# VH-VL binders against Uncharacterized protein C28H8.2, part 3

Target 1, 141 residues: Uncharacterized protein C28H8.2, of Caenorhabditis elegans (q09243)
Amino acid sequence: ANFISDPRSMFPKMVRTKNAFHFLQYFMGTFRRMFRNKTEMIEHFNYYDDQVKGTDCHIQEELDFARFKSYFDRYTRTHYNPEIRIIFAIMTKDSSHMTVEFHVTSQSWFGFEDHFHMIIRAVNDENVGWGVRYLSMAFNC

## First folded at step 12 (VH-VL; from s5 with heavy chain L50I)

Design u2
Fold by OpenDDE, look of step 13:
Structure u2 (fold): chain C 141 residues (1-141), chain A 119 residues (1-119), chain B 112 residues (1-112)
Amino acid sequence: as target 1 above (141 residues)
Amino acid sequence: EVQLQESGPGLVKPSETLSLTCTVSGFSFSGYYIAWIRQPPGKGLEWMGIISHSGSTNYNTAVQSRVTISVDTSKNQFSLKLSSVTAADTAVYYCARSPWYDILTFDYWGQGTMVTVSS
Amino acid sequence: DIVMTQTPLSLSVTPGQPASISCRSSQSLEHSDGKTYLYWYLQKPGQSPQLLIYEVSKRFSGVPDRFSGSGSGTDFTLKISRVEAEDVGVYYCMQGIHLPLTFGQGTKLEIK
């Protein structure tokens, strides 16, 4: 299957690789860059709305992509020094899919520590390599 | 409905400690910073300090040596203590919330509580 | 500390007429992230302050479009296109670029 033509696929604006480890490194690096350079999410990723979900445990509403983007962009603007840790990574036997959970801690400009969990499902296209199909974030849970 | 409510003694003697409580309801306080802001009679607003959901604080240096802000998660309450008060500390005291993701937008305020420092 | 200076300190306006309040900061409120951290609050008589404008020109939820904010660097303006009776109160600008957060002196708006 060619996931480039899949309308549900999200494509990072980064180097595509068939190596899962390298993909995760690029992915995490992109997030670090967003926090460092205060660039918007849309500058780094091509997302489809229905494949991106955000939730704040203090807000009982699920955030659609538009709201999530605004929410996250405000977060990255006001937070620094992200520490991104992989909590777990599970790959299918055929290496076609990978689910990864990240825990991200960061400091606000007040020096307060905040955190969010991020879960992605990545798919491995045989021609172009790994790409994110699904992304979900849970803030301060 | 989002609510913040300040409470405490309306009168404090000089040199004593002013103690106020901010009770929040209608939202999870863990998702917001809480700031204390005061306003002397007929004057402007003074930011005193802010506390995060984790209890981390930052204070205005003008009152840092005398101010303590804390949180009681079991009671959904935040507290302000200001020691060694003088007449200059007479003011309406407000607590206000700010979302952690947009930390300077004080979107909801308490009604304020007047505290008079007098012998 | 960053000093915020508002002008005028008081303003009397006929209903339906426009109003303009200036706020000047002692240093730039532009952050490296490209945002400018200037806020406007309104304190109506006998009430607590309420947020009107954030980041210079963004209206908070529920704020009428007759309110607008503009400016850059150290010079900012709040405009009310058509003043109404409900707009009476004291307007404060606030900077959020550096701690401690500081407010302007306030501008009292009254109706003629």
Scores: ipSAE 0.257, ipTM 0.775, lowest interface PAE 2.6, mean pLDDT 88
Fold by ESMFold2, look of step 13:
Structure u2 (fold): chain C 141 residues (1-141), chain A 119 residues (1-119), chain B 112 residues (1-112)
Amino acid sequence: as target 1 above (141 residues)
Amino acid sequence: EVQLQESGPGLVKPSETLSLTCTVSGFSFSGYYIAWIRQPPGKGLEWMGIISHSGSTNYNTAVQSRVTISVDTSKNQFSLKLSSVTAADTAVYYCARSPWYDILTFDYWGQGTMVTVSS
Amino acid sequence: DIVMTQTPLSLSVTPGQPASISCRSSQSLEHSDGKTYLYWYLQKPGQSPQLLIYEVSKRFSGVPDRFSGSGSGTDFTLKISRVEAEDVGVYYCMQGIHLPLTFGQGTKLEIK
């Protein structure tokens, strides 16, 4: 891939798909695979905009790219066998923005089944393709 | 602010059941697990078990036959019961929490409560 | 059960000087997925334990950068680059790769 990116830039390192269905397939597929190892974790975060922001109801501060990566790295160390499915997906009429709610389940290191909902807002940039701009996590809240 | 506080009797007779309570505030049950960890006098730390907000538990096999950990969400309380105690169960008992995003880190601990098992 | 062995069991350090604590596990703490499950706690006199280091080398919130962790496999080290009076207490390593979770026996750090 031919791209120009700076960690301080608002542009991603790689060109992404502009197809909404393929984006969702890749997002969900790489989400499952990030539980396997660090290399697969990097692939999942290639779908996140550098300026991504978000929230979690148990964490008071606003989350950014670095914090999401840190939290998912910690979560995937203590959970395995993830499942992710779409609850709903809504697109703007011009197909440039998408809001998707996922239900996520996984097995914890202690043998419990944990689950949460995750809502993303994704933007289809005309030059780059679909990327996650906002992510809200709701662990039992 | 996050707080955990253990409470219970300081003295328990051999063969009886010790019963402790961990009262929590400053965080929601649904985002955290609660562990019980004890420290005999002059010795190190022993993890006894952990409970999720939904009541699922995992116990250290060394005490599994005698320990019960439970939660009462209406009172913001977790409890520990240890049956058939002996002098070897004399310890400071701590409750500690771990966050949903890293359940193997115990980021906040209670102050601990001393339990002595003696005739 | 995984046995965690700390060395030394006690050390006395002049303020401003470095300190080093070793922790060895009876089995590797590295999982086949590339992750490592080693943690450090400090218990100050009369207090409950507090988390210092998670994931071998990552400092918990509010922990000064004079604390650093390193190691791999079965051998791990906690270093304090410049010991301060408030650093006194007992340091524990913990493993999380296999249940039950187990702690080292502790290393007592004293001043003078």
Scores: ipSAE 0.598, ipTM 0.820, lowest interface PAE 1.5, mean pLDDT 87

## First folded at step 13 (VH-VL; from u2 with light chain Y37W)

Design v1
Fold by OpenDDE, look of step 13:
Parts: sequence; C-alpha cells; structure tokens
Structure v1 (fold): chain C 141 residues (1-141), chain A 119 residues (1-119), chain B 112 residues (1-112)
Amino acid sequence: as target 1 above (141 residues)
Amino acid sequence: EVQLQESGPGLVKPSETLSLTCTVSGFSFSGYYIAWIRQPPGKGLEWMGIISHSGSTNYNTAVQSRVTISVDTSKNQFSLKLSSVTAADTAVYYCARSPWYDILTFDYWGQGTMVTVSS
Amino acid sequence: DIVMTQTPLSLSVTPGQPASISCRSSQSLEHSDGKTWLYWYLQKPGQSPQLLIYEVSKRFSGVPDRFSGSGSGTDFTLKISRVEAEDVGVYYCMQGIHLPLTFGQGTKLEIK
C-alpha cells in the first residue's frame, strides 16, 4: 500500500511499518528495477521537490529534485546491470536518521563499466517510515 | 567555462599517421566520455570512436584497424591517432564530450581542427 | 550500419514560417525496453554541431520550444514552428541504437 510521504523527504512507495533494513532492501530493489525496466523515479518514489536534494561531485552543483530526477532518469536509461553494495550504514541511537554509502557498478550502453559512490541521508518518520532526505553521487571517484 | 580544443598538424602526407590532441578544461573528464567525430569538406558527420574515463574504447569499424584513441589524465588530454591516411581522411576533426548520465548527448564540442592529407 | 536518410537536403524558409525535416532509418531505432535512440543536431555556419533533441522528442537544455521532434520506428520528424534567422545551418539526425553511430546526410536550412 502507498501512503502519503513526509513533506521533508522522498519515500519509496512502501508500507509504513518497514524498519531500516527493509527500507534499504526496498530502496536497492527499486534502484535495480529502474535500471531493468527503464522506469522513471516518480513511478517508484513519493517526493517533495523543496526538500529532496542531490549533488554530483563533478558537476559541483546542488540539484533540486526536479533536476536530479531528470539527471538520474537519463542515467538509468543508458546504463544496465547495476551491482549495488552497501559500503557503510550508520544510524543514530534513536533510529531517527541513517547515513548510507553505496558503491554502484553498472555498464553503459557502450559496454563500458562505470561506477559511482552514492551517499544517502534518510530520516525515519514515526507515521510514514524511512525516506531519503539527501542524496549525493560521486562518479568514478 | 567548459572547453574542448583540438590541436595537431593541419597537413599530413599520405601513408603517414594523423595525430591530434583534444585538450579539455572547465570540467572533470572523469565524468564524461569523449568522442571523435570528423567531417569531410562539404560533407556530413562521421563518428570515429569514443573513450571512457578509464580508457575503454569503442571504434567505428570503418576505421577500427587504423584508429587509436587514448587519454592522458595528467594533462587533461585525449588523443586520436589515425594511421595510413589517404585523401579520404581529409576532414575537420572534432572532439566532443558526453555526460556519464547520458552518454549519447554530445553537449560540448571543440571548434574542430582541419586536417588535409596531401603530398 | 544503419543508414539515416534525411529529406529534404536543402530547405529555404521565410522567417516566421514553419519548417519540417524528415529522417528515416534503415531499421527501427526502438529498443526492446521502449527507448528510441534518435537525436537531432544543428551545425550553424562556421560552428560545431550542437545538440537539439534527444530520444526523438526531448529538447536539450536551452533549446527553444519552437523546436519539436516526433516519430517512431523508422520515421522521424524535426519541426520548427517559426523559423528565425538564428536557425540557419545544417541539421543532422543521428541514431545510437547500434554501433557505429551514424548520421543523416544533413539538411541545410536557409532563410529566404
């Protein structure tokens, strides 16, 4: 079932009662599905443009959600077979916040192997559940 | 400011090797692919090949046996070498970048450099 | 190789009037995942090519909305609703579904 998202974050379309582990599994699964099916982020996530931010270390510019969505949707359409690994996951004592770093390897349309680091900051809303507040990407760093 | 600039000899003799350099500035090449595209005088565009930040390459089969594209990360330069040139290789040569997030969108091009193959 | 055929090869248009360029591919540019790998570029006189449209109908950043792309399969069209002097140049379609990347012959647009 889909629920309304926290106005301060981007949430996967999932059940409220998911814990951090389930959130990460769902997030990663959704991530893979976007690459496989070439579906747009909006089909999988609930979001609020004013609150969700992203950045690319090579662009050196903060992206609002609208721009990031376009950016990422284009990427997923030109890359395949993502391998996603959690490098680290740190949660606050009260389980209200979590920082997770992923390493993602994928193949471009040309068959080149590319990789990037992705850091997300997720927040846990007691009524809605976990959602991403911030996302940062560093391509081939 | 994003810039790509092609450089090299404007004249090459038949059977020799054409050697060009693409110098990039204003962006990190690690986030982009670089392609070489040429245009004979008064004609259309021909894609020659593309290179990733890691040095992986794909070439047009029409020139694959003669072409080598490489990268020098220390100099922010990409190179094109085309061996055994003939008059058919006379063209304006462009280097162009494509973002890693959309690898077929050549969003910035060099000004191009004219190379004439003649005795 | 996929052959890209543009028509017409030259076009003279009165400013403010519309223009239409056709691009036909020798085989379908539609991938099994639903993506269509057709691009449009413009090379203005004395300049390098510049991207106009990607994936058939998506305008690149900074491209005016008077430019539009459409089509499917093997037949594609670039339209300019109101041609301006700055639109003069040679337009190229490009396919990216199979290597090598290939371009159309180009369509030269001039102002009457």
Scores: ipSAE 0.649, ipTM 0.875, lowest interface PAE 0.8, mean pLDDT 89
Fold by ESMFold2, fold request of step 15:
Structure v1 (fold): chain C 141 residues (1-141), chain A 119 residues (1-119), chain B 112 residues (1-112)
Amino acid sequence: as target 1 above (141 residues)
Amino acid sequence: EVQLQESGPGLVKPSETLSLTCTVSGFSFSGYYIAWIRQPPGKGLEWMGIISHSGSTNYNTAVQSRVTISVDTSKNQFSLKLSSVTAADTAVYYCARSPWYDILTFDYWGQGTMVTVSS
Amino acid sequence: DIVMTQTPLSLSVTPGQPASISCRSSQSLEHSDGKTWLYWYLQKPGQSPQLLIYEVSKRFSGVPDRFSGSGSGTDFTLKISRVEAEDVGVYYCMQGIHLPLTFGQGTKLEIK
């Protein structure tokens, strides 16, 4: 019930696409653009469900929308030149669920090449379209 | 519980090599960078360099010709070697970590170890 | 190297009174993307530094809300709204906009 504490309650959720190819195209495109500024970050997180959950191998607590946004807001301050590519994608026969693995690379402020894998579980909601329900990240693990 | 601990000899002779170890526990170091920062007695802090979990390094230009930072992932250890030391290298040496999501924020520091360079 | 200058170098404060520490950089700490890379650390007597404030104004976990940071460009301030005995030590600002990372010379806070 604490509306002000939910960062997504301060920004209207956009209507998404029901097309799987367009979802992946937009998800990857906005992912790359979020490294440019905070406005582009908001655009990327429009593809995440309010109840999104997930993990990272270095962070012990369960991650939610606010934590993912906070960590990526800080990550993009010190990383640049992102590249993202699909490793695999699999969809249920009824086209209602999708699992996608991405490989991400970037350059750190110190000149190091960093990389990680992301696995998303996305759900095609009949009213709003494809959205990320679960995200797992593996930073150098 | 996050812990970093520096260890090494307290006294080093001029022109020799200073060798220190930072042993880490309570976190998976592969998601973190480790920096070495020193503090001469009664003076401020000087960043010496930083290392990624994969062994990539960036050094302060003031010491880059003499410093080597390395990692041993099997031992959860990071090492600092500083060659050709002089009295100017007398300091408390700290290791500190920064997380993958904010590599410029040193959120946890070791206790520090004093190294004196003297004949 | 970016020079970080702290004022005052020493500060003596009656318990319960406010304190203010200034940090000025030799060039802007604003990144071209609008982000600012200014940090504050406290080194209590006989201890290693501990992080207080990151990104100008964000308190690190467990830091009391009597600590606040502000500023932009080249001018930054750490404020303690009501100084307590446990706040004694040396305060350092740090910049991350250009390598090498550099710290201010420190501000010693003591209780009268």
Scores: ipSAE 0.570, ipTM 0.803, lowest interface PAE 1.7, mean pLDDT 87
Fold by ESMFold2, look of step 14:
Structure v1 (fold): chain C 141 residues (1-141), chain A 119 residues (1-119), chain B 112 residues (1-112)
Amino acid sequence: as target 1 above (141 residues)
Amino acid sequence: EVQLQESGPGLVKPSETLSLTCTVSGFSFSGYYIAWIRQPPGKGLEWMGIISHSGSTNYNTAVQSRVTISVDTSKNQFSLKLSSVTAADTAVYYCARSPWYDILTFDYWGQGTMVTVSS
Amino acid sequence: DIVMTQTPLSLSVTPGQPASISCRSSQSLEHSDGKTWLYWYLQKPGQSPQLLIYEVSKRFSGVPDRFSGSGSGTDFTLKISRVEAEDVGVYYCMQGIHLPLTFGQGTKLEIK
């Protein structure tokens, strides 16, 4: 993978696609694959800015990159066979920002089917391409 | 504040049905699973089963023929029913929750309620 | 059912000294995808159990640094680097790789 130095960050950033359709395909594809193992988890989180922020309707405090990764790492240990689909996608007129709502379903370890919604706000950075800047999760809320 | 409270009769006669409730507050149970776990006096912990927010259940095979776990969303209550009880069912009964992101981690427990099975 | 065996069943420790509790499972708690499902709980006198360690070695929120977990396969250990009076109680390990969920029989920790 290609990486570029970013003076706004302590870490190099992965160069991503600037094509909105490809971004969504890769985001969804890596999302499904992160349930397989930790290597695939790392690839999924490459599509998030390291300064990503967000919420969950059951967690009152603001979430950051480390917290999202921790929650999904734990979620994928107890859930299997994910499906993710786009409910709604809106892009700004200049094609620099988009908001996308996904619906996610999976099977829990106890044999229950679980679902939640995710809303991302992504930005098309001129140096690195599309990345997630904000994530809101709504587990059955 | 997150709170779970078990309640029910302290004494149940043999062969009858033990009925307990777990009343929850401080969180929306749509983001959580509720488990029932019991502890006979002076003994260790036994997982009895778990229920999702939608009412789906999974029971310990050791008790599955006698146990029913259910939810009443209008009352913020979960219930445990255990039929045909014997003295072996004498225990402290706990309810505990687990979050959507880690359903095997029981992060909050009720105080427990003691149930004695005796004639 | 997976049998979880704790050693010792009771432990008496001088304040400030270390303590170590072993938990062995009848089957590996490691899944082929690298996941390990081992947890530790503490039940203080007169209280409900509380979560200490999840996923072998990760401390739950608010758990002091003196608690640490380690292990792999079938052998796991909880260590307390410097035992304090507030650490008394019964420690339980739990496995989550196979249903039903099962706990160890408990290890009672006392101050001497």
Scores: ipSAE 0.545, ipTM 0.803, lowest interface PAE 1.9, mean pLDDT 87
Fold by OpenDDE, fold request of step 15:
Structure v1 (fold): chain C 141 residues (1-141), chain A 119 residues (1-119), chain B 112 residues (1-112)
Amino acid sequence: as target 1 above (141 residues)
Amino acid sequence: EVQLQESGPGLVKPSETLSLTCTVSGFSFSGYYIAWIRQPPGKGLEWMGIISHSGSTNYNTAVQSRVTISVDTSKNQFSLKLSSVTAADTAVYYCARSPWYDILTFDYWGQGTMVTVSS
Amino acid sequence: DIVMTQTPLSLSVTPGQPASISCRSSQSLEHSDGKTWLYWYLQKPGQSPQLLIYEVSKRFSGVPDRFSGSGSGTDFTLKISRVEAEDVGVYYCMQGIHLPLTFGQGTKLEIK
């Protein structure tokens, strides 16, 4: 896949893929790579109709790529055995925009089971491909 | 402004239970872990335990049988209970936060509260 | 428990001169994933501890570049290239490789 890289981000700004599905796979793959040598990572590509949110969420309203990268760089250092699921996905009729919610679980350094939600809005550029336009996270939802 | 503030009785009798509260402000507690660390007068630091926003805890085995850390989400408060105290439990008690993405990094500490165990 | 041993326990430094503090762990602080979990804290007089260095050599936000950390395995060093009056306090190393988290005895830095 061709992409326009952002050195401040864990993810390229734009990625040319076959379709939205492949973009999501790429995105999840990038997340997987962040865990590097972490074992037992499970990726689920399942869609749900409803957003799943728990109580007492720490919600980050909007993140730039630099902050996102910083969070995940640190997160992956102290967490193990991640599992990532797509729990919500919606696309515009013209397939130009997509909103996706990921649910990530992992074991913390202290043995706690942590989880967070990651919400992205992606835009499909006809010349470049899909790219993340908006990113937010909610921890322990 | 990020703030953590410990509060509780400055004096506790031997064999009684020490009860402290950590009140947080200036940040969402759900995005952080809270640890309790104590420091006897003129001595170093001892990590007592840590609690997640969901109430999951991990304790230092040295005090595990006597310590309970809890959270009151309605009050934005974390609590430390230490039972059967002795003179050895005399110390300044700190609560400290670490972010959800880096639980070993204690980036902000309370001012600490001195607790003396004496009859 | 992992025992953290600091040396020296106290040092007096002339302003502008360098300082070095050693921290030794009773076992390796390197995890199988290649990360080394050694932290440095400073407790200024009458204050709470504050983070200086995480993961051996990474400066925490706001920490001046006069501070640097190094080391591997069981031997670690905190260096201050040019000691200033504001650097006075007790420095602690902390390990996070195994529970419980443990601290060194502390090193008291004073100005001559």
Scores: ipSAE 0.526, ipTM 0.841, lowest interface PAE 0.8, mean pLDDT 86
Fold by OpenDDE, fold request of step 15:
Structure v1 (fold): chain C 141 residues (1-141), chain A 119 residues (1-119), chain B 112 residues (1-112)
Amino acid sequence: as target 1 above (141 residues)
Amino acid sequence: EVQLQESGPGLVKPSETLSLTCTVSGFSFSGYYIAWIRQPPGKGLEWMGIISHSGSTNYNTAVQSRVTISVDTSKNQFSLKLSSVTAADTAVYYCARSPWYDILTFDYWGQGTMVTVSS
Amino acid sequence: DIVMTQTPLSLSVTPGQPASISCRSSQSLEHSDGKTWLYWYLQKPGQSPQLLIYEVSKRFSGVPDRFSGSGSGTDFTLKISRVEAEDVGVYYCMQGIHLPLTFGQGTKLEIK
């Protein structure tokens, strides 16, 4: 059973699915595409509520979406050849929520190899399907 | 509060090695790069090199043969060593950070430390 | 190395009047992915440099909107719509398209 629409989430702009696997494939594919095409997050996701939160391993407080988006977009613009893999995925018994941890490697503009962990908490909306409610980035932690 | 502070001898003799330390606080260096930039008196800025948290470096070819940038993770310190100094190496030396999400954006700089090369 | 050439090297401006600084690179600063790696810094008297503009036209956090950057390829411009006393200092352009990073000679802005 899916929950009623939660506005505190990022929903895929181009692909809507209630299938968790398809959502993760879209998310990872979109992630790679942003690095390849140097496109911004907002081009791929709809944002409906500023209660969507992000975190940085090196920042003590939670980030609002505007700040998080700025960081993320700048990262994708200045890094290349991303590799994203699922490390961990867990779903609630009712399949309404999912937590996924990714490991990401990339190359910086100076050729340095970078890595970070990314954790998302996604919600399965009964109307639009899966969306990201929370995203955390832990760079070289 | 984000802080970078350069330290080291203000006077170095010709042919000796200039050694400076950049001490950082208010942030975790693992999420940032550190660059060294110097400025001779009354002149412009010269980028010397940059280091990642893992110790990977890129150097300006103009000083590559003489420069070594390193990191001490246990002390939150970055080091600059410049060997065989001459009067041309007299300058204010800055360390500056750039964030993990934008390596070219030097958003915070130290106050700089003046190093004079003289006999 | 990429040579960055600024003009003028100095300018004196009456408060409230506009200012314009040019920066020319010896080769294009545009990458094949469409990004252009040109930065502007300001070094106020007795201080360390501070970032003003990144990627040609993007204002860094806290930078007033009276500062604007423009340009493409090898020709770039920093504009100050209304110069204030706090704008006094030396402005530097910096390229990041190729190592080593290189700066312009600097443009000293003074108030009349």
Scores: ipSAE 0.712, ipTM 0.896, lowest interface PAE 0.7, mean pLDDT 91

